# VH-VL binders against Probable Brix domain-containing ribosomal biogenesis protein, part 3

Target 1, 157 residues: Probable Brix domain-containing ribosomal biogenesis protein, of Methanosarcina barkeri (q467k0)
Amino acid sequence: MLVTSSRKPSARTRTLCKLLSRFIAGRCMTRGKMGMQELLEFAEGGPLIVIGEYHGNPGELSFYDEAGELLFSLRFTDWYSKELDSYWFSGIEPKLAGQGEIAEAFKVFFHFQRVENDKIDQLPPSSTLIVVGENDIDFMGSGKSLFKLNLRGFKKY

## First folded at step 5 (VH-VL)

Design p6 (from i7 with heavy chain N58Y, light chain Q55E; framework fv_iratumumab)
Fold by ESMFold2-Fast, scan of step 5:
Structure p6 (fold): chain C 157 residues (1-157), chain A 117 residues (1-117), chain B 107 residues (1-107)
Amino acid sequence: as target 1 above (157 residues)
Amino acid sequence: QVQLQQWGAGLLKPSETLSLTCAVYGGSFSDYYWSWIRQPPGKGLEWIGDIDHSGSTYYNPSLKSRVTISVDTSKNQFSLKLNSVTAADTAVYYCARLDYEGWFDPWGQGSLVTVSS
Amino acid sequence: DIQMTQSPTSLSASVGDRVTITCRASQGIDSYLTWYQQKPEKAPKSLIYAASSLESGVPSRFSGSGSGTDFTLTISSLQPEDFATYYCQQYNSYPLTFGQGTRLEIK
């Protein structure tokens, strides 16, 4: 899976691109001047996530299928835990938990192993997990929040 | 005790659509993922995909363009459709329950699907 | 996707033997591995989940071990009903993948 940004991304947007790609065991690519067709070339038949900006900060995630069709987008603000500074990423895909429209969209887009909300406490300490909630999406490792996307909107295409 | 029964299999011609249904008896339907797995004669097992009670699906990328899994929660049933079949789709098809951890139990009895001209 | 490779692909053994079957994952899967037994014309039956946890009703002669990439299924004293094909399966990430199988035959 490929993760990139809008053109001329801020340092904060580049940081989220690298962090998100490491978390989902995907690749981060510098956007430069590339258009959609060139990005699809580098995605090598995989899906694509594009991080958009609002006033110089990361503020939107757009999810594209293998054909370059926009499936859905999220508006958010980003938050980072101090736990992130010392966290070791294993390169293994996370598990996915949550209910609701956004969770369903994530389940279709990501082919990650699913976990029921009431079974989260049963996961091994080494697990990484994406929890899609009502107000945020929590990216967890070793039982702790590493970073979150605080939800501001959702649109399905 | 949870039991799975499946039906809808048989002889198909190339280009036709494979259609199988699995019914779940006993136990909770909404707490699990419901899966299809196939096995060509004399070969190993291949996971096709799964679905939950809300209709959320995960498909094996190798089959994603041809496969559709659907659910009928009023009947505790789920179904597999595989489009544009070829001889390579000849296999025993199993429905099975998938727990949150990802292991399969119980399994349906299996349905032999043969694709020949 | 994660490739699962079993060794050996086939082995012959006698009743009473200790039998070992191995399974290797192409990347780390923690302990997210299940072992299945399949007899001719039957659906597979789960034996062991979470790499080492014995399924209810499965005889204690079956045991599983390993973590990360290397896993082992052991039958401590082979019985006539144990001649079957054995499969490992990872459930660390999607797509869920199986090993190619190990056929256990009478010597």
Scores: ipSAE 0.000, ipTM 0.468, lowest interface PAE 17.4, mean pLDDT 85

Design p8 (from i7 with heavy chain S56Y, light chain S93D; framework fv_iratumumab)
Fold by ESMFold2-Fast, scan of step 5:
Structure p8 (fold): chain C 157 residues (1-157), chain A 117 residues (1-117), chain B 107 residues (1-107)
Amino acid sequence: as target 1 above (157 residues)
Amino acid sequence: QVQLQQWGAGLLKPSETLSLTCAVYGGSFSDYYWSWIRQPPGKGLEWIGDIDHSGYTNYNPSLKSRVTISVDTSKNQFSLKLNSVTAADTAVYYCARLDYEGWFDPWGQGSLVTVSS
Amino acid sequence: DIQMTQSPTSLSASVGDRVTITCRASQGIDSYLTWYQQKPEKAPKSLIYAASSLQSGVPSRFSGSGSGTDFTLTISSLQPEDFATYYCQQYNDYPLTFGQGTRLEIK
């Protein structure tokens, strides 16, 4: 899975691109002047996530399939935990938890192992987890929140 | 074209603090991550850490307790401080631009730091 | 930390030779790998990013391949200016880590 940004991304947007790609065991690529077709070539038959900006801050995630068709998008603001500063990424794909339209969209898009909310506490210490909630998406490692996307909107295409 | 120029420490005694500064000329400062990398004589490369224009840092865990990277956005400069140096910290230190893709270009000219008693 | 191991640690070759250098990651890094060339008393120069993408201005005799844990840098026809030390580097996980280097020397 390829993660990239809109053109001329701010440092904060680049930080989220690196962080998100590392968390989902995908790869991050500098957008430059590339259009959709060039991005799909680098995605090597995989799907694509594009991080867009609002006022120089990351504010939108757009999810594209292998053909470059927009599947859904999220509007958000980002938040980072102090736990992130000392966190060690393992390169292992995260598990996915949560209910609702966004959780179902993520399940179809990512194909990550699903975990029921009531079994989160039973995960091994090495596990990373994406928890899709009502108001945020929480990216967790070692039982701690590392960063969150506070939800401002969701659109399915 | 973007160029990096660095200056600072040369000869240090054990227990002292290493201090280096890197200035960025041409191109965008706020659109990139800025990194420090070192190379002991005759050995390979070790990534120390990186920083963006807002002050967000990432550090190598092996050095995290001793290292601080800071920015001065008004001067397009970033700096490295490494505390409690020993002979093992003798190395050429490089500043470099990191895009979030993970490769380094351009690099500064390098600064030789020697720690001896 | 992800350990990057290069093989061989040193190699002697002649102009015109086909040279291959390998890099192995201790765990999967997808295609998050770059190759650098370093000449004595100079900063490293990036040659290849994303395991197989050639940097602009780098001669086409350089190529990279691999994914996951096993990666190769190939020089199809060695030139005099290619004698240098080569490093691989992963960017799949923090801390960013380099291989120990492969020194390419004149035979």
Scores: ipSAE 0.007, ipTM 0.499, lowest interface PAE 11.8, mean pLDDT 85

Design p9 (from i7 with heavy chain S56E, light chain N92W; framework fv_iratumumab)
Fold by ESMFold2-Fast, scan of step 5:
Structure p9 (fold): chain C 157 residues (1-157), chain A 117 residues (1-117), chain B 107 residues (1-107)
Amino acid sequence: as target 1 above (157 residues)
Amino acid sequence: QVQLQQWGAGLLKPSETLSLTCAVYGGSFSDYYWSWIRQPPGKGLEWIGDIDHSGETNYNPSLKSRVTISVDTSKNQFSLKLNSVTAADTAVYYCARLDYEGWFDPWGQGSLVTVSS
Amino acid sequence: DIQMTQSPTSLSASVGDRVTITCRASQGIDSYLTWYQQKPEKAPKSLIYAASSLQSGVPSRFSGSGSGTDFTLTISSLQPEDFATYYCQQYWSYPLTFGQGTRLEIK
């Protein structure tokens, strides 16, 4: 799975691109001047995620299938935990938890293993988890929030 | 409600340089590419190029040797220079916002540039 | 470069008619196509993006369909204000390219 950004991203957007790609066990690539055709070539038959900006900060995730069709987008503000500084990524795919329209879209897009909300505390220390909530998406490692996307909007195409 | 306003010289002689400026009001400047598109009288639309807030450009290969697009981020403005003009460059020139996928909205009002001796 | 070809180049119609305009890309562009309307001495107005998504404020009589190489713009019941030139545009690959236009004229 490829993760990239809008062109000439801010340092914060580049940080989120690298962080998100590492978290989902995907690849991060600098956008440069690439249009959609070039991005699909680098995705090597996989889907892609594009991080867009609002006011110089990351503010949008757009989700594309392997043919480059836009499936859905999220608007958000980003938040980072101090726990992130001491966290070591293992490169293992995360598990997915949550309910609602966004959770269903993520289930179809990512194909990650599902976990019930009442079993989150039973995950091994090396595991990572994406929890899709009503107001945010929480990216967790070792039972702690590492970063969150506070939801501002959702659009399905 | 993003609006684009453009201005610049309208009458040129062959070999001169065309210069137009577009100002962006009421929206995010840094989140988009800003484009120039032209239309010769009675003909269709031709994309010239685009630029982002950092100065990164894309140009139509057919015009690349003659075209320069630049930005002034302090004023939320971007400008087109086309050198060595000929009668074939007579057109209405538009500035327009390019979303990150590639469609145009909004557009400036257009500037008629006439190249004649 | 991706060449965009529209058909017909001109069309005469009456108010109330159903009008269909086509656009063909020289290679596959999936659904990365926008339709524009241009009235004399005005900038183009975006009508439809992603081949079939209606822009805000555009009347529901306009619709788009197609994917890959063949696309259509339909006006279900033509109104006087719809007489204009229509353009398709691909945004699959640089350079961005437009069709040559279809001029819709009163009969």
Scores: ipSAE 0.005, ipTM 0.491, lowest interface PAE 14.0, mean pLDDT 85

Design q1 (from g4 with heavy chain Y100D W108F; framework fv_tislelizumab)
Fold by ESMFold2-Fast, scan of step 5:
Parts: C-alpha cells; sequence; structure tokens
Structure q1 (fold): chain C 157 residues (1-157), chain A 121 residues (1-121), chain B 107 residues (1-107)
C-alpha cells in the first residue's frame, strides 16, 4: 500500500503521510516531481493514496486503484491527540468500523477486517481501529483516539 | 470568483527574452497550481509548464532550456520567461489554473483571456 | 511523451443531430483525459474531466466516455452555439499533451 503527498509538501503534510502509512501498515514515499506513472511503479501493483494540501496544510485524501484510476476522495482538517506522542505502533493492520458511503468505500479499497460498532470494546488491546463516523474518521489505538480527520466532503467517481 | 489575466509585450524581437505576467484575483496562487499554455496562430495547444503552490516547477522538455516560471505570492502574480525566441514562438499565451481538489487534477478549470505575442523584427 | 490523436480533423453536423469526436493516446492514460471547447477569440473552456465527468454548468448534451487509449466526446443534439474547436488532453503524465483539435461546423 503506497501513501504519498502533493508535490513539495509542507512539514505537516509529510508528518501525516508518515503517520497514515504507519497506521495502515503501508509505505510512505517522498513525492518529489513524480507523476502518476512513476508513482505506480513504486506502488508495485498496489493501490495509492495521495495527501493533498489546502493553504499549506493537509486537506485531502485521494484514493487510486492499481491502474492509477481515481476511486474517491475526501476533504478534511486534521487533529492529533497527545496520546500519539508516546504511542507504539505494532505493525498490525487496523480493523474498520462505521457505516455509510465512506465506510463502504474504505471496505472495498483496504479489505481490512470489519468490526460492528457495538463490538469495538471487545477488541484486543494491541489492535488499531479506523472508525468512520458522520463527522470524522477516528484512528484509534489501545482504545484511544490517536488522530482524526474531520470530514469536510466526499466524492466518489 | 477566480480570474486570471495575462500581460506583456505584444512584439518581441528574435533572440530576445519574452516576459509575461499572469495576475490572479479571487483566489490565492498559494492554493493551486498555475500553468502556462500557448497556441500558435491556427494551431493547437502546447503545454509550457507549471508552478506548484510550493514554488517548485515542471517544464515541457522541449522548452526546458529556455523557460523559467516564477511567482510572487505577495502580488498574487506568476511570471513566464522564454529566452532566445524565434518566429516559432509566435502564439497566444494563456495562464490557467489546475484545481487543487485532487493532486492529479491536471485539467484546467479557469483560463486567462490570453495575450498575443508576435516574434518579428 | 504521450501523443494524443483526434479524429476527425473536422466534421459538419446538422442542427439537432449527434456529433462524435474521438481521441486516441499512444499509451494507456487510464481515465486521465479532459475535453475542452474553444470558440474564436476565446480561451479553451473545460467541458469534461476524468474522461466522463461533466464540468459544472456544462449542458447535459455533452458526454465523455472511454478508458485506457480510446476516448470519445459526444454531443447528443447539436446546437448553433456548439460550433467550435474541441481538444482532448491527457494529464496522466507530464508533459501534459493535447490532441490536434477537431473543428465542428454546421452542415
Amino acid sequence: as target 1 above (157 residues)
Amino acid sequence: QVQLQESGPGLVKPSETLSLTCTVSGGSISSYYVHWIRQPPGKGLEWIGVIYYSGSTNYNPSLKSRVTISKDTSKNQVSLKLSSVTAADTAVYYCARETDYYDFSGYFDYWGQGTTVTVSS
Amino acid sequence: DIVMTQSPDSLAVSLGERATINCKSSQSVSSYVAWYQQKPGQPPKLLINWASTRESGVPDRFSGSGYGTDFTLTISSLQAEDVAVYYCQQYYDTPYTFGQGTKLEIK
């Protein structure tokens, strides 16, 4: 799973790229001036996530399939918990919870194991979880929010 | 509402440097990519290059040795310089916006009116 | 460079009839194709992006289709104001490249 950014990303965008790739057990790649064809070579037959910017801050996630076709995108503002500063990532793929169009799109894109909302508290302490809500996407570890993407828009192609 | 307006000399002598300015209003050039595209009389469109909101650039390889695109964010302006011009550089020059909604949205939703440049003695 | 080839170079279509313009790329560009309309003395106007997504404010008689190397712009019922030159453009890789244009006229 490849994660990269817009061209010449800000420090905050680079930080989110590294954080997101660690969370989903994927790989973060420095964008440079690479176009889609070059990025697909580094994705080695896998899909691609690109983090775009608004006014120098990360503000968009775009999801591309193995052929470089845009599947969907979401607009957001980012928020980080102090819990993140001392969190230890175990390298395990996250589980996915939530309902709605974004949750279904994530299910198809990532193929992560799904968890019903009422069973979230039964997960092992070492597990990580992506909870797709109505207003945000919450990236959780050890029962705590680590970071969130506050939703501003969603478009499917 | 975003608007782009090109300006510069209408006539440039062979071997000189062409300098054009694109002035943007209704939006910040720090929020999107600005491209230069040209069109010779009666011919099609040729992409010249882009300046990203970060200030980094990418140029058409056929023009790379002669082209410089730069910006002044305080004036909300993007400039194009093309050195060593010849009659083949006679064209209408457009600046255009690439939307920042998707990083690979290399299509142009807003264009300037274009400025005509004639290279002749 | 990726070469975009349009066909035909020009076509004449009667008012109310269907117009079809084709665009072929020298290599696969997935869905990374846009279509523009250009009238004399005006800049190009974006009609279609992502091969088939109509730009806001563009009449529904305009539609795009295709994937990979073969793309089509269709005008289902030609109106007088549709007389223009139409260009396809790939944005799969730089340098971005345009087709040579198709001149659409009234028959």
Scores: ipSAE 0.006, ipTM 0.554, lowest interface PAE 11.1, mean pLDDT 87

Design q11 (from q1 with light chain S31D D93E; framework fv_tislelizumab)
Fold by ESMFold2-Fast, scan of step 5:
Structure q11 (fold): chain C 157 residues (1-157), chain A 121 residues (1-121), chain B 107 residues (1-107)
Amino acid sequence: as target 1 above (157 residues)
Amino acid sequence: QVQLQESGPGLVKPSETLSLTCTVSGGSISSYYVHWIRQPPGKGLEWIGVIYYSGSTNYNPSLKSRVTISKDTSKNQVSLKLSSVTAADTAVYYCARETDYYDFSGYFDYWGQGTTVTVSS
Amino acid sequence: DIVMTQSPDSLAVSLGERATINCKSSQSVSDYVAWYQQKPGQPPKLLINWASTRESGVPDRFSGSGYGTDFTLTISSLQAEDVAVYYCQQYYETPYTFGQGTKLEIK
């Protein structure tokens, strides 16, 4: 899974790109001046995620399939926990929980192992988890929120 | 509730500095971004620049060497200075608000009435 | 800079009929597009943001659509009050840029 940004990303956007890629056990790539065709070459037959900016801050995630077709996008503001500063990423894919349109889109896109919300507390402490809620997407590790994307909009194509 | 009002000289001589003030009422300029946009007679809209609630600024590259936007939070005012003016700077100048603190966007929900500036000898 | 191009430059539509205005960006702007209405002697008024979200107080006959590079503003049933110049604007990146405007008139 390739994660990149819009062109000329700010430091905050680069930080989210690296953080998100580590969390999903994917790769982060500097955008530079690459267009979609060049990005697809580096995605090696996989899908990709592009982090878009708003006023120098990350504000959008766009999800593309292996042919470079846009599947869906979401608008957000980002939030980071103090727990993130001391967290160690294991390089293992997260599990996925949640219901609703965004959760279903994520389940189809990522193909991560699914967990029902009422079984989250049964996961091993070393597990990472993406919880897609009504108002946010919570990226959790060791039972704690590491960072969140507060949802501002969703569009399916 | 929120209102923006531009003020400044109607006439500026070529080579001088244009100075405009935007006075905001019904809301604090510390809670949102304030932009300047201009419109030459019979033409479309041109974005000049923005001052963020933090006080940092961003300018249109075409005007960057001549433009300065600043604010005085105690007076709830935003100022625009444009140096070395020519006839091409003749336009209606608007200040506009870019939504509130919770909605990150570059669209303008409240505009001033505009102030006409003519550059003429 | 991202260039926004509107079509047509001018449009005449009969009262009660549908008016459609198009806007194309020189590169993808996602859904970071707003639409404004400007009447003579007045500042622009925000109608649509995020390509398709209607601003509070704007009549439901106004709608926006599009993503990427192609955007449309539709007025489903033209009223006399709708005579104005309409502008699209991208806010995907600075400098923010506007289309050249579409003048809407009644036939």
Scores: ipSAE 0.000, ipTM 0.484, lowest interface PAE 16.3, mean pLDDT 85

Design q2 (from q1 with heavy chain S54R D100E; framework fv_tislelizumab)
Fold by ESMFold2-Fast, scan of step 5:
Structure q2 (fold): chain C 157 residues (1-157), chain A 121 residues (1-121), chain B 107 residues (1-107)
Amino acid sequence: as target 1 above (157 residues)
Amino acid sequence: QVQLQESGPGLVKPSETLSLTCTVSGGSISSYYVHWIRQPPGKGLEWIGVIYYRGSTNYNPSLKSRVTISKDTSKNQVSLKLSSVTAADTAVYYCARETEYYDFSGYFDYWGQGTTVTVSS
Amino acid sequence: DIVMTQSPDSLAVSLGERATINCKSSQSVSSYVAWYQQKPGQPPKLLINWASTRESGVPDRFSGSGYGTDFTLTISSLQAEDVAVYYCQQYYDTPYTFGQGTKLEIK
């Protein structure tokens, strides 16, 4: 899975690109001047996530299939826990929890193993988890929030 | 500079299929989302549907059973077909561009001039 | 479907005075609202996107504001060329929907 940004991203957007790609066991690519055709070549038959900006900050995630078709987009503001400073990523794909339209879109897009909310505390210590809630998406490791995307909008295409 | 231009028959008989074409110049339709919007005489705007750059479509539920939007990339054209027309389908029909598919951007920065369609016997 | 309701249906404002047009959505649309100006015989022209971002080439007397369900288009000092029908549009969810329009006239 390829994660990139809009052109000429801010430092904060580059940071989220690297963090998100590491969290989902994908790879981050510098956008530069690449168009969609070039991005699809670097995605090597996989799907693509593009991090867009709103007022110079990361503010949008756009999810594309392997043909470059836009599937859905999220609008958000980003939040980071101090737990990130000491967290060690194991390279294992995260599990997915939550219900609703965004959670179902994530399930189809990522193909991650789903876990019920009331069983989150039973996950192995090395596990990472994406919890899709009503107001945010929480990216967790070792039972702690590492970073969140506070939801501002969702659109299916 | 991007321009969109609608064309089609000005008069269509009730129960027949309305066929309209949007011709794009100054850019490729494979790089844009193209929407159809209509406006009945003296009334407001109604969104009909969209064709995305890879060819998938999304239609207004009120029209979905009668609408087909397609594109021909070799001619740089987007087509709208509306079946079983009635007098209620009398309107000016616009094609319009959604600017950037990287963004949450369902607003229209370029519009065609519009083509008038009258449904009458 | 999300319903967009504009108020008033029409208003008359003197040249140089402030004109204010309101738009309400039946549910929260965050900032996903655009405003258009339409003059007789012409297609709509985009004025504002993202509730408050002015489109390039649009005079700075036009401004948009709002979030959630309540949105406003303001013309700070009405000019003769501003006589038109104004539409709000939500693009939070499909089907995209427009307000019924507000006709702006000179007093």
Scores: ipSAE 0.000, ipTM 0.515, lowest interface PAE 13.8, mean pLDDT 86

Design q24 (from a1 with light chain S92Y L94Y; framework fv_azirkitug)
Fold by ESMFold2-Fast, scan of step 5:
Structure q24 (fold): chain C 157 residues (1-157), chain A 125 residues (1-125), chain B 107 residues (1-107)
Amino acid sequence: as target 1 above (157 residues)
Amino acid sequence: EVQLVESGGGLVQPGGSLKLSCAASGFTFSDSAMYWVRQASGKGLEWVARIRSKANSYATYYADAVKGRFTISRDDSKNMVYLQMNSLKTEDTAVYYCTRQYDDSSGYYEAFDIWGQGTLVTVSS
Amino acid sequence: ETVVTQSPATLSLSPGERATLSCRASQSIGSYLHWFQQKPGQAPRLLIHYASQSFSRVPARFSGSGSGTDFTLTISSLEPEDFATYFCHQSYDYPYTFGQGTKLEIK
């Protein structure tokens, strides 16, 4: 899975690109001057996530299928925990929990193993988890929030 | 100053044609999607047509009520957007507004933040 | 299609009073709801975008709230210049739709 950004991204947007790609066991690619066709070549037949900026900060995730068709987008503000500074990413795919239209969209897009909310505490200590809630998306590792996207909007295409 | 100025409205008989123009100034026109939105007297606003920026291949979209009859186009070298209206009907009578959205390769902004003053189209026998 | 419905159709108040205008969507639209002010003979003016974010140079007395299907525009203390028609607009679902408007008039 390829993760990239808008052109000339801010430092904060570059940080989120690297972080998100490590978390989902994908890779971050510098956008430069690349258009959609070049990005699809680098995605090697996989889907693509583009991080857009909102007033100079990361503020949008756009989700594209392997043909370059936009499937859905999220508007957000980002939050980071101190746990991130010492966290070690193992390259293992996260599990997915949550309900609602965003959770269903993620379920179809990512194909990650799903976990019921009441089974979260039964996961191995090394597990990473994406919890899609009503107001945020929580990216968790070792039972702690590593970073969150506070939801501002969702659009399905 | 950021400005949009519409022209080309007027009186036309049913079945006739008109071409509306909108001149943009004060911003980077090529980074914007352009819209036509209409409003009949005493009624609400109705989206008519959209044309995206060059970064999005000038993709065009139309409201069902006008699809096949209206054509939106743009000329970035002149900072102009146009609406060619064919086979006009009495229900097309409205003030037609030109409006913009940010739409380049780096982002998309969906609220209509600047509007022209409007141009009146009257379709009547 | 997604329909947005505004209420009330007309709201009669006096300067200094608080105005509360409602907009409801026929399905969940997240935060893709924008509020416009329109005075007779003038183009619409954007006030609030993405449900709750104030647009540039809009007076602080205007605020927006809500998400999903229920949205509110609030004017905390009416000024004479605020008596106008207010429209909500959803940009979530094609075709894009506008409410029929709430006319704010002097009591």
Scores: ipSAE 0.000, ipTM 0.476, lowest interface PAE 15.9, mean pLDDT 84

Design q4 (from q1 with light chain T94Y; framework fv_tislelizumab)
Fold by ESMFold2-Fast, scan of step 5:
Structure q4 (fold): chain C 157 residues (1-157), chain A 121 residues (1-121), chain B 107 residues (1-107)
Amino acid sequence: as target 1 above (157 residues)
Amino acid sequence: QVQLQESGPGLVKPSETLSLTCTVSGGSISSYYVHWIRQPPGKGLEWIGVIYYSGSTNYNPSLKSRVTISKDTSKNQVSLKLSSVTAADTAVYYCARETDYYDFSGYFDYWGQGTTVTVSS
Amino acid sequence: DIVMTQSPDSLAVSLGERATINCKSSQSVSSYVAWYQQKPGQPPKLLINWASTRESGVPDRFSGSGYGTDFTLTISSLQAEDVAVYYCQQYYDYPYTFGQGTKLEIK
């Protein structure tokens, strides 16, 4: 799975690209001047996530299938925990928790193992988890929030 | 033009802590990531760790329990401390820049000249 | 950790001939590969980044190619000053890892 940005990304957008790609055990790449077909070549038959900007900050995630068709997008603002400063990414795929349209879209897109909300505290300490909530998407490692996307909108295509 | 210069003791005794400094000129350490890489005599390159412009760090798991990288932005210096050294830590130590202008990059465009560290009694 | 394996360990090529050095990763690293040249007593010098992008000031006889797990550094017409050890490096994920090096000599 390839993660990239809109053209000429800010440092904050590059930071989120790197964090997101490491978290989902995917790969990140500089957008440069590449169009969709060139990005798909780098994705090696996998899907693509593009991080877009709103007023110079990361503000949108767009999810494309392996043919380059836009499946859905999220509008957000980003938040980062101080726990990130000491966190080591192991490269293990995260589990997925939560309910609703976004959680179902993520399940179909990522194919990550689902975990029920009442079982979250029973996960091994090395586990990473994406928790899709009502107001945010929480990216957790070792039982702690590492970063969050505060939800501002969702559109399915 | 950016230049990096390593400095530190040439000899360190086994079990002691190795302390090295990387001094940067021609640019601010607040505008790029600084990495430490080492090379034992006659061998290849081993990545030690990085310090980001924010001050956050990431270390090679094989060295994580012994390594600390820190920076002093006012002096434009990055420091490496490696505890409990043994003969296996004998190497040339380099600091290197990962540019952070406008692109994600994990390659090193500028390297210091290297400083030789020998661990012996 | 991602393991980078170079082949051959050493290579002797005649002046003016093509030299080819290979680098294989234990898992896909996309295009996140750099190549370095190191001469005795000197730090490594960046030649290629993003698998195939030549650094400014690097002669055009040097080229990189590859994607995924298989990468190649090519010197199209070997010159005497190209005698060195060459290293590939992945920067797809931490820890960053280097190949073991390929020593290039004149035949």
Scores: ipSAE 0.000, ipTM 0.499, lowest interface PAE 14.6, mean pLDDT 85

